# Ledger of designs, part 28: miniprotein binders against Catabolic L-serine/threonine dehydratase (CHA1)

Target 1, 359 residues: Catabolic L-serine/threonine dehydratase (CHA1), of Saccharomyces cerevisiae (p25379)
Amino acid sequence: SIVYNKTPLLRQFFPGKASAQFFLKYECLQPSGSFKSRGIGNLIMKSAIRIQKDGKRSPQVFASSGGNAGFAAATACQRLSLPCTVVVPTATKKRMVDKIRNTGAQVIVSGAYWKEADTFLKTNVMNKIDSQVIEPIYVHPFDNPDIWEGHSSMIDEIVQDLKSQHISVNKVKGIVCSVGGGGLYNGIIQGLERYGLADRIPIVGVETNGCHVFNTSLKIGQPVQFKKITSIATSLGTAVISNQTFEYARKYNTRSVVIEDKDVIETCLKYTHQFNMVIEPACGAALHLGYNTKILENALGSKLAADDIVIIIACGGSSNTIKDLEEALDSMRKKDTPVIEVADNFIFPEKNIVNLKSA
Key: E = the ipSAE of ESMFold2; O = the ipSAE of OpenDDE; V2 = 0.75 times the mean of E and O plus 0.25 times the DockQ between their complexes.

## First folded at step 10 (miniprotein)

Design v6 (from u1 with E74Y; at its last look DockQ between E and O 0.91; V2 from the best seeds 0.00; counts 0 for: pae E 2.5 > 1.5)
Fold by ESMFold2, look of step 10:
Structure v6 (fold): chain B 359 residues (1-359), chain A 87 residues (1-87)
Amino acid sequence: as target 1 above (359 residues)
Amino acid sequence: MDPEVQKRIDEFRKRVEEVWKKAQELFDKGNTEEALEILFDLYLEIMKFYEETGDSRFLDIAFEVLERILKLEYEAREKALEEWEKR
């Protein structure tokens, strides 16, 4: 596509004991460095075409994420030569602010966390546009059907690449992906449904302790909202999942794994050392199951044969440097890992979460 | 109206149809990425003239090209599904 790339599906050998055959989907090669290019690019392109075809107003893009979603919006707009404004929280690292600005997007720093940045975007930026001339495209980080549709394109590519490598899809015994708000997961499910595979290939959703909203929602039997996010995996650090994510997980009996931040960071550093590729904790969480196939087998409920295939979505991300990860690991060794009891850290969200999808 | 701008509008309208025909030929031969690339190059060229002139007619033409790009992307997906269904 114009706003995202086809990415490789390549075999990854993990050092250690005999294991299944692991293949990585290299979403780190996307224009924005993450899978977010697919869905956010698709939303922007489709919305801009509709707005221009109506002929009444010009499209402009607005995002409120200082992470991979905001950077994906900015990179898509750079490619399409569309105006883009991104409001980022004050805690956003200078390196990420600079990356977003270097695309040509306007960047405004405001708000202590995502919701405050989003409120500022809506009240101080979007409400001040000339609505007679401009129709805004609001980019939600994950909860939009056009975002899921764009992400689903990776399944078209996976199916095609397995065929070209003469690999039967029946050998694929699982797909591993990290889960934040659930947009990537929703896209994978929609792609699998298109090929009649969603009932046959289980997904293992991976989170870190402290932002494991998906795992908790599945255990409780209804969507939950976390009160506090204590994980270092900021790309996974949303307080809610989309309702569609919960519905898909129940429909397809999706498996859930929660990994400690320390173990994820160690995996990120190990992978960087072995393969010279810096990955952020969200991606490292998924890769951890390649290093630790026992965890994967427990989640799947079966042993993996040597010729079984597991696909890991290397979701990418550009928020962290290796120095950031080393400093985080050192800080955790000087402190206990935060322990918050599940019963003390969540509430049941109201239907107003559905209204946030309207944008 | 600026006669030079109108001349460029007319030239781009002709080029859109020519590039579209070539992109469809490439697509029919299975060269989907090449088909999309020549359309995208044209989109970007037209957008440069929009930036230079401020004339919204260039923007309209560019987005007609973008819509054709999206259409080919969906058709490529349909072809992939047809091949899958045949086994």
Scores: ipSAE 0.554, ipTM 0.858, lowest interface PAE 2.5, mean pLDDT 88
Fold by OpenDDE base, look of step 10:
Structure v6 (fold): chain B 359 residues (1-359), chain A 87 residues (1-87)
Amino acid sequence: as target 1 above (359 residues)
Amino acid sequence: MDPEVQKRIDEFRKRVEEVWKKAQELFDKGNTEEALEILFDLYLEIMKFYEETGDSRFLDIAFEVLERILKLEYEAREKALEEWEKR
């Protein structure tokens, strides 16, 4: 593809006694440094083509994320030579602001958190465009079918790489991925469905404690929204999952694991020191199961054999430095972060009929 | 209309068909990435003229190339799926 890279599927040897063969899908090698290049790139490309076929207006791209989604939008627009505007929250690190701006995207700093930035984007930026000349492409961070389709290409590549390596797909006993809004997960499911594998290969969705909306939604038996996110894994810090994520998780009996922030940061640092690759907490959550096979086996409900394969999606991300991880760990050692009781921290999302026709 | 701009548009329309033919030949040989690359290089060249002139006709031609890229990406996926089903 022109908007994303084919990424390697490589065997990873975690320290200790090998309980299974781990393979990593290295989405850190995407143009934006994360899997979001697939889905967001696909959304932008398809939308731009559609707009141009209508022949009346020029496409412009709009995003409201100061994280991997905003950077993926800006990077895709840089590659496609499309105008891009990203509204980022005031809490967005200067490094990320500069990184988005360096793509040629217009960066506007507004709002205390994503929802305020998103509101500003819609009300003060997109509403002021000349709608006779410009058709806006709004980039949601995860909740769009074209995003899921783009992410599903990861499975096409995995299947091809297994075949080229003469590895039977029947050896694959699970796929591990992080779950935020569920966009990555939905893409994996759709990819597996295309190959008739969704019933055969269980997914283990990993979240951090304090943003475990997926885990909570599964336990309650309906999608929930968190009132407050307490996890340091801000890239997983979506207050909601997509409805599609919940439906797929029920259909395919997807497993859910919640890891403590401390354990995720320790894994991030451990991996960084062992493999010289800086990883975000969201990616570290998935990789944690490679270091802690018992957690994985408990989630799968079975022990792994030495010749069994588990694929871990190294989802990437570029928001954190080693220093950021070290400072986060030190902060956790000093502060008893108050655990908010789950019962007090969720609401049922309004059935926003997201009129997908107007995006 | 600037006759020089019109000449450039006509030249690009010719090149789109020539590069498309070459991309299909590469794709049929299994060289999908090379097929996508030559189309994308042409897209970027056309988009540069769009940026310089503001003439939407360059954007139209560029997006015809982009649509052809997307088509080949889908055809590559379908080929891979068919090969998987035959195993």
Scores: ipSAE 0.811, ipTM 0.930, lowest interface PAE 0.6, mean pLDDT 91
ESMFold2 (binder alone), look of step 10: mean pLDDT 80; pTM 0.733

Design v7 (at its last look DockQ between E and O 0.93; V2 from the best seeds 0.79)
Fold by OpenDDE base, look of step 10:
Structure v7 (fold): chain B 359 residues (1-359), chain A 89 residues (1-89)
Amino acid sequence: as target 1 above (359 residues)
Amino acid sequence: MDPEVQKRIDEFRKRVEEVWKKAQELFDKGNTEEALEILFDLYLEIMKFYEETGDSRFLDIAFEVLERILKLEEEAREKALEEWEKELE
C-alpha cells in the first residue's frame, strides 16, 4: 500500500524456557510508527476518493488526537499531499507535537484531554471551514469501519507470510493484541473472518489496569465508559470501546487480560534493553504475555506445546522514550497509585453518541 | 483558462493512461509493488501541480490515479484470498 508498509512477521525468542513459538508482527515499522497507519491511511484514501467523486469540494483531514492516531493522520496526509489539521490536548508532550507538526500538518493546542480537544476541533475548527470549497474528513482514533478494514490488512500479510514460510495456520493457537478503543482488535477479527479463521484462532486482548474498559465491559455484559483513566498507558486510555468490539468479543469468545502498569513498564524496559527497540506501554502489554506464558495459557485455557505458534501484535507507537519509561517506573515506586474501584469509575454510554452516519 | 495549464492537464491525462497500462502489465506479472510505485509517483507529480496552481482539475486527475491504486490493492487482496481458498480444498 502507499499509506502503510507491509511489516515483517518474525520469530521472537523470549528469555527462559521456550513454551511456544512466538511470532511478532512489527507494526512499529509503519510510516507513523504504529498500526494506525493501516486503518487511518485507508480511511483517508477512501474518503478522499469519495469526496472527489461526489463533487467539486476539496478534502481536508481533521484529527483530535495528540497520540498515535493524530500522528498517523498527519503522516498519511504528508504522504498523500493532503492538508491536515490536528488538535492536540495541552497535556500532549512537546516531542509529539513537534512530530505531528514536522509532517506539515497544522497543529492546534486546545483542551485538557481528548474530549475537549475533539470538541474544539468540531466546533471551532471544522465549523469554520468554507463548506462550499472544503469537505472535511474527520479521523476518529478507532471507531470507523474503514479504519477496521485498513487494520485487517495485517491478517492478509500474516496469512501470506505463514504460507511463504510453509507454516500451517493450524499451528497458530492464538493472537495477542492490545485493546484500547478496539480498532486494532476489530481489524484482526475482520481479517480472520475473511480467511475463515475467526472461530479457529482465539484472540487475547490485553489492557492495563486503570483503562481496562474491554475487560470491564465483558464482565458486566455490556459496553461501559470509564469516567477516569488512571493508567500510564495513555494510548490505551480510551474511555470507551466500539460497539463492534463488544459484539465480536462475545461472538468469538475473545479472551481478556489486564496487566498492572508497573509490570507493563518493566516489560517495556526489559524488551527495549534486550532488543534495542523502544516500545510503548500499549505494545508492552501485548509483549508481556510473551515473557509470561502462564498468563497467556491461563487466558487461552490450555497449555501450549513447544511447536504451537502464538502471534503477538507489536502495535508500535511513538509517544515514549526510554527516559519516559524509566521516569514512569520510578514514579510508580514512589507513589501508591490510588486504586479506583471499578464500580465507581464507569457509566453506560448513551446510545446516541455513536451515530457515525452523520459525519 | 491559461493555455499552459490546459496543456499540462492534457499531458497528465495521457500519462495517466500510459502509466495505468504499464501498472496493469506489472501487476499481471506479479510485480504489484512496482505497479503501485509508478502510479504513486505520478500521483505526487500531479499533486505538486495542484499545489502550485490551485486548479482543481489537477486534483481530479490525481484522485483518478489514487482510485486506480486502491483498485490494484483490492485486486491483490482478492487474488491472495482466492489462492488461500484453493489450498484449503
Scores: ipSAE 0.804, ipTM 0.926, lowest interface PAE 0.7, mean pLDDT 91
Fold by ESMFold2, look of step 10:
Structure v7 (fold): chain B 359 residues (1-359), chain A 89 residues (1-89)
Amino acid sequence: as target 1 above (359 residues)
Amino acid sequence: MDPEVQKRIDEFRKRVEEVWKKAQELFDKGNTEEALEILFDLYLEIMKFYEETGDSRFLDIAFEVLERILKLEEEAREKALEEWEKELE
């Protein structure tokens, strides 16, 4: 595509004794540094074409994320020469503000947290456009079918690359991906469905403790909303998952793994040391299963043979530096984080009926 | 109506059809990347004229090219899926 790259699928050897064959899908090589280029780029292209085809108004793009979604929107608009405005929360690091601004996007700093930035975008920016000549394209960070469709393109590429490497798809015993709001996961499922593989290749969804909404929703048996997000993995830190994500996970019996922040940060730094690539905690959570195959085998419910293949989606991310990771690890070594019981930290979204585990 | 702008609009409409024919020929021969590249180069050239003139007719033409790019991308995915299905047989 013109808004995202085809990325490599390459064998990755993790240190230690021979294990299953791990292949990484390198979404860190996307134009925005993450898989977000696929779905957000697809949403922008399709929306812009529809708006222009109606022939009445011109498209302009609006996003409210100071992270990977906002940067992906800005990057796609830079490539397409489309107007883009991104409202970011005040806590957004200057480095990320500068990266988004350097694409040519207008960046407005407003709101203490994401919801306030999003409200400002909708009420103070989008409402002030000349609606007679401009139709806005609102970029949701994950919950849009065009976003999922764009992400699904990585499965087309995986199938092609397995063929070109003379690898039977029957050797693939799992796909590992991190789960935030569920957009990446939804795209993977849709891609697998297109090839008749969704019932055959299990997915292992990975989260960090403190933002493990997917895991908790599966254990409870219905979608939940977290009251507090306490994990360092801010790119996974949404209080809810897409309803579609929950339904797919039930339909295909998707596996769920939760990893501690300290272990994820250590994995990120280890991977950087060994392979010279900076990754964020969301990506490190998935890669952690490559370093720790017993966790993966437990999630899959079977032992992996040496010639079995597991694909890890190296989702990428632009939100941190090595220094950020080192400082986070040092902070964790000096201070214990209070543990919040899961039963005390969630509600059911937008409903009067609460179905919580009592006691 | 600016006669020079109208002349450039007419020239771009002709070029879109010429480049589309070339892109389709490249695509049919398996050169998908090159097909998309020539269409995208044309898209960006037309968008530059839109930015310079403010005339929305350039934007209309550019998005006709963008729609053709998306169509070729979808056709490439459909072709790959057809090859997958044939190998199952």
Scores: ipSAE 0.694, ipTM 0.894, lowest interface PAE 1.5, mean pLDDT 88
ESMFold2 (binder alone), look of step 10: mean pLDDT 80; pTM 0.721

Design v8 (from u1 with Y50W S56E D60E; at its last look DockQ between E and O 0.84; V2 from the best seeds 0.77)
Fold by ESMFold2, look of step 10:
Structure v8 (fold): chain B 359 residues (1-359), chain A 87 residues (1-87)
Amino acid sequence: as target 1 above (359 residues)
Amino acid sequence: MDPEVQKRIDEFRKRVEEVWKKAQELFDKGNTEEALEILFDLYLEIMKFWEETGDERFLEIAFEVLERILKLEEEAREKALEEWEKR
């Protein structure tokens, strides 16, 4: 596509004796450095065409993420020559602000956290456009069908690459992906459904402790919302998952794994030292299962044979430097963070109240 | 300049059809990447005139090209899926 790349599917050898054949999908090679280019690029292109056909107003793109979603919106707009405005929270590192600005996007710093930045975008930026001339395209980070459709293109590529490498799809025993709001996961499921594979290839969804909304929702049997997010994996740091993610996970009995932040940071640093690629904690969480095949086998419910294939979605990401990860690890080793057991860190969204009565 | 802008609009509409025919021929021969690239080059050229003139007719023509890019990408996916279903 014009706004995203076809990425390679390549065998990855992890240190030690391999219990299965691991293949990585290298989403770090996307224009924005992450899979977000696929879905957000697709949303922008389709929305721009729809706006032009339905009314003779020009599209302008608006995003509220200081992370991978905002950067993907900015890079897509740079390629399409479309105006883009990104509102980022005050905690956003200057490096990321500069990267977004260097695409030509307008960057506004406002709000202590994502929800406040998003509110400012809607009430103070989008509300002030000339609606007679401009039609806004709002970029949600994950919960949009055009985003999922764009992400599903990676499954078309995977199927093509397996065929070109003379690998039977029957050897694929799992796909590992990180879960934040569920956009990537939804795209993978939709791609697998297109090929009749969604009930044949299990997904292992990986989260970090402190933002494990997917895991908690599955255990409780209904969607939940976390009151606060305490994980360093900011790309997974949403308080909710999409309703579609919960529905798919029930339908296909998707497996869920939760990894500790310290273990994920160690994996990120280990991978960088061994393979010279910088990855962020969201990507490191998925790669952790390549280093720790017992966790993977437990999640799949079966032992992996040496010729079994597992695909890990290396989702990419631009949010962290090696220095950021080293500082986080040092802080975890030095300080005793008090353990406060909070029994009610989550609430049930309003839709859940209706579902509880129907269940 | 307004008559010259209209002349440029007419020339671009003709070029869209010419480039589209060439892109379809490339696509039919299996050169999908090249087909998309000639369409995208035309899209960016038209967008430059929109940015320079502010005339919305250039934006309209550019998005017609963008829609054809999406259609060609969809056709490529449908063709690949049909081959998968047969095999």
Scores: ipSAE 0.706, ipTM 0.901, lowest interface PAE 1.4, mean pLDDT 88
Fold by OpenDDE base, look of step 10:
Structure v8 (fold): chain B 359 residues (1-359), chain A 87 residues (1-87)
Amino acid sequence: as target 1 above (359 residues)
Amino acid sequence: MDPEVQKRIDEFRKRVEEVWKKAQELFDKGNTEEALEILFDLYLEIMKFWEETGDERFLEIAFEVLERILKLEEEAREKALEEWEKR
């Protein structure tokens, strides 16, 4: 693909007795440093082609994330030579602002958090464009079918790589991925459905405590929205999951694991020191199950054999440095971060999620 | 219309068909990545002229190339799926 890379599927040896064969899908090797290049790249490409067919308006890309989504949008636009504007929250680290800007994207700093930045994007940026000349491409961070389709290409590659290595798919006993808004998860499910594997290969969705919207939604039996995100894994810190994520999780009996922020950061540092690859907490949450096979086996409901395969999606991300991880861990040792009781920290999302079909 | 711009548009339209034919030949030989690369190089060249001139006709031609890229990517996926189903 022109907007994303084929990534390797490589065997990983975690420390200790091997309870299974772990394979990692290295999405850190994407142009934006994360899996977001697949889905967001696909959305931008398909939207640009559609705009061309519908008329003589020039496409412009708009995003409101200062994280992996905004950087993926900007990186895809750099590759496609398309104009891109990213509104980032004021809390966005200078390093990420500079990374987005260095793609040639216009960066506007506004709003205290993503929702305010997104509101500013829509009301003060997109509403001021000449709609006769410009057609806007709005990039949601996770909740778009073209994003899920783009992410599903990961399964096409996994199936091909297993085949080329003469590995039977029947040896694959699970896929581990992080869950934020559910875009990655939805893409994995759609990819598995394409190959008739969605009922055969269970997914273990991993979240961090304090942003575990998926886990909570499954427990309550309906999608919920968190009022406040307390996890350090801010890239997982979507207040909501997509409706599609909840539907797929029910249909395929997807497993849910919640890991403590401290344990995730310790895993991030451990992996970084062992493999010389800096990982974000979101990626570290999935990798944590490779270091802690008992948690994985409990989630799967069965013990793994030594010849069983588990695939971990190393989803990537570029927002954190080693220093950021070390400072995070040190801060957690000093402050009992008050765990907000889940019962007080969720609401039901209003059904009026604006179907972006009508714009 | 600047006659030089029109000449460039006509040249690109010819090159799109030539490069497309070559990309299909490469794709049929199993050289999918090379097929995508030559199309994408042409896309970038056309997009540069769009940026320089602001003439939407360059953008139209570039997106025709982009659509052809997407088509080859879809065909590659379909072939891979068919091979999987035959196992």
Scores: ipSAE 0.793, ipTM 0.924, lowest interface PAE 0.7, mean pLDDT 91
ESMFold2 (binder alone), look of step 10: mean pLDDT 80; pTM 0.728

## First folded at step 12 (miniprotein)

Design w1 (from v1 with M1S; at its last look DockQ between E and O 0.78; V2 from the best seeds 0.81)
Fold by ESMFold2, look of step 12:
Structure w1 (fold): chain B 359 residues (1-359), chain A 87 residues (1-87)
Amino acid sequence: as target 1 above (359 residues)
Amino acid sequence: SDPEVQKRIDEFRKRVEEVWKKAQELFDKGNTEEALEILFDLYLEIMKFWEETGDLRFLDIAFEVLERILKLEEEAREKALEEWEKR
């Protein structure tokens, strides 16, 4: 694609004796450094085409994420020569503001946190465009069908790479991916559905403690919204999952694993030391199961044979440096992290229930 | 209706058809990456004129090329599914 790369599917040898064969899908090689290029690039391309067909207005792209979604939007627009404006919260690190700005996108710093930045974008930026000349493309970080469709392209690539490597898909016993808002997960499911594999290859969704909305929603049996996000995995730090994510997980009996921030950061640093790649905690959470196959086997409900294959989506990301990870780890080793009871940290999304009196 | 702008519009319309034909031939031979590259180079050239002139006719032509790019990208992914279904 012009907005995303085909990425390699390569064998990864974790230290020690492997109980299974691990393959990584290297989404760090995307133009924006993460899988977000696939879905957000697809959304922008398709939206631009639809705008031109429906009217005489030019597209402009708007995003409110100071992380991988905003950077992917800016990167896609740089590629396509489309105007892009990103509103980021005041807490967004200068390094990330600079990276987004260096694509040629306009960056506005406003709002204490994501919701305020998003409100500012919609109310104070998008509301002021000349709607006779400009049609906006709003980039949601994860909850859009065009985003999921774009992410699903990685499954086409995986199937082709398994074939080219003479590997039977029947040997694939699981796919591991991190879950934030669920966009990546939804894309993987949609890709597997195209190949008749969604009910054959289980997915293990990985989260960190403090942003484990997916895990909690599955345990409760309905979608939940967290009041506070306390994990260092900012790429997973959404208060909700998409409704589609919950429905897919129920339909396909998707497995859920929650890992502590400290363990994920240690895995990120270990992986960097052993393989010379800097990764985000979201990616490290998925890779942690490669280092700790007992966790993976427990989630799958079965032992893995030596020739079984597990694919780990190395989702990438560019939100942190090695220094950020080292500082976070030092901070955690020096103090007890307050424990917030799950029952005290979530609400149910608003639900309108209307009852008519019998008449 | 600047005559020089109109001439460039007419030239691009003709080039889109020529490049599209070549891109389809490359794609049919399995040279998908090169097919997309020649289309994308044309897309960017047309977008430059859109940015310089503000004339929506350039944007219309550029997005027609973008739609052809998307079509070939989707066909490449459908090729992967077809190979899967053969066995």
Scores: ipSAE 0.793, ipTM 0.929, lowest interface PAE 1.0, mean pLDDT 88
Fold by OpenDDE base, look of step 12:
Structure w1 (fold): chain B 359 residues (1-359), chain A 87 residues (1-87)
Amino acid sequence: as target 1 above (359 residues)
Amino acid sequence: SDPEVQKRIDEFRKRVEEVWKKAQELFDKGNTEEALEILFDLYLEIMKFWEETGDLRFLDIAFEVLERILKLEEEAREKALEEWEKR
C-alpha cells in the first residue's frame, strides 16, 4: 500500500518455557510507527477520492489527537501531499508536537485533553474555513468504518504469511490486541470475518486498569463511558468504545483482560531491554500476555499446547521514550496509586444518534 | 487559462493512461508492488503541479490515479482471498 507498509509476522521467543508459539505482527514498522497508518491512511485516501467528484474544492485534513492518531494523519498527508492541520492538547509532549510538525502538518495547541482539542478543531478551526474553497476531511482516532477497513488489512497479511510459511490456521488459538476505542479490534474482526475465521479464532482484548472501558462495558452488558482516565496508557485512554466494538464482542464472545499499569510498564522495559525496541504501554499490554501465559490461558479458558500459535499485535506507538517508562515505573513504586473504584467512574453514553447530516 | 498549464494537464492525462496500462501489465504478472509504485510516482508528480499552481484540474487527475491505486489494492486482496479459499 502507499499509505501503510506490509509488516512482518515473526516468531517471538519469550523468556522461560514457552507454552505456545508466539508470533508478533510488528505494526511499529508502519510509517507513523503504529497500526493507525492503516486505518487513518485508508480513511484519508477514500475521502480524497470522494472529493474528486465535486471538482471545485481543495481537500484539507483535520485531526485532534496529539498521539498516534494525529501523527498517523499527519504522516499519511505527508505521503499523499495533502494539507493537514492537527489540534493537540496542551499536555502533548514536545517530542510528539515536533514529530507531527516535522511532517509538514500545521500544529495548533489547544485544550486540556482530546475532547477539548476536538471541540476547538471543530468550532475554531474547521468552522472558519471557506467551505466554498476547502473541503474538510475530519479524521476521528478510531470510530469510522474506513478506519476499521484499513486496519483489517493486517489480517490479509497474517493469513498470507501463515500460508507462505505452510502454517495451518487451525493452529492459531488466539489473537491478542490492545483495546482503546476499539478501532484495532474492529479491524481484526472484519479481517477475520472476510476469511470465515471470526468464530474460530478468539480475540483477547487487553486494557490497562483505569482505561478498561471495554472490560467494564462487557461486564455491565452495555457500553459505558469513563468519567476519568487514570492509566498511564494514554493511547488506550478513550472514555468510550465504538458501538461496533461492543456488538462484535457480543457476537464473537471476545475475551477481555485488564492489566495493572505497573505490570505493563515492567513489561515495556523488559521487552525494550531484551529486543532493543522501545514500546508504548498500549503495546506492552498486549505483549504482557506473551510474558505471562497463565493470564492468556485463563482468558482463553484452556491451556495452550506447545504447537499452538498465538498472534500478538505489536500495535506500535511513538509516545514514550525509555526514560519516560523508567520515570513512570519509579513514580509507581513511590505512590500507591489510589485504585479508583469502577462503580463511580462511569456513565452510560447517551445514544447520540450521530446524525451524519452535518459533517 | 495559461497555455502552459493546459499543456501540462493534457500531458498528464496521456501519461495516466500509459502508466495505467503498464501498471495493469505488471499486476497481471504478479508484480503488484511495482504496479502501485509507478502509479504513486505519477500521483506525486501531478500533486507537485497542484501545489505549485493551485489548479484543481491537477488535483482531479491525481485523485483519478489514486482511485486506480485503490482498485488494484482491492483486486490484490480479492486474489489473495481466492487463493486462500482454494487451499
Scores: ipSAE 0.844, ipTM 0.946, lowest interface PAE 0.6, mean pLDDT 91
ESMFold2 (binder alone), look of step 12: mean pLDDT 85; pTM 0.808

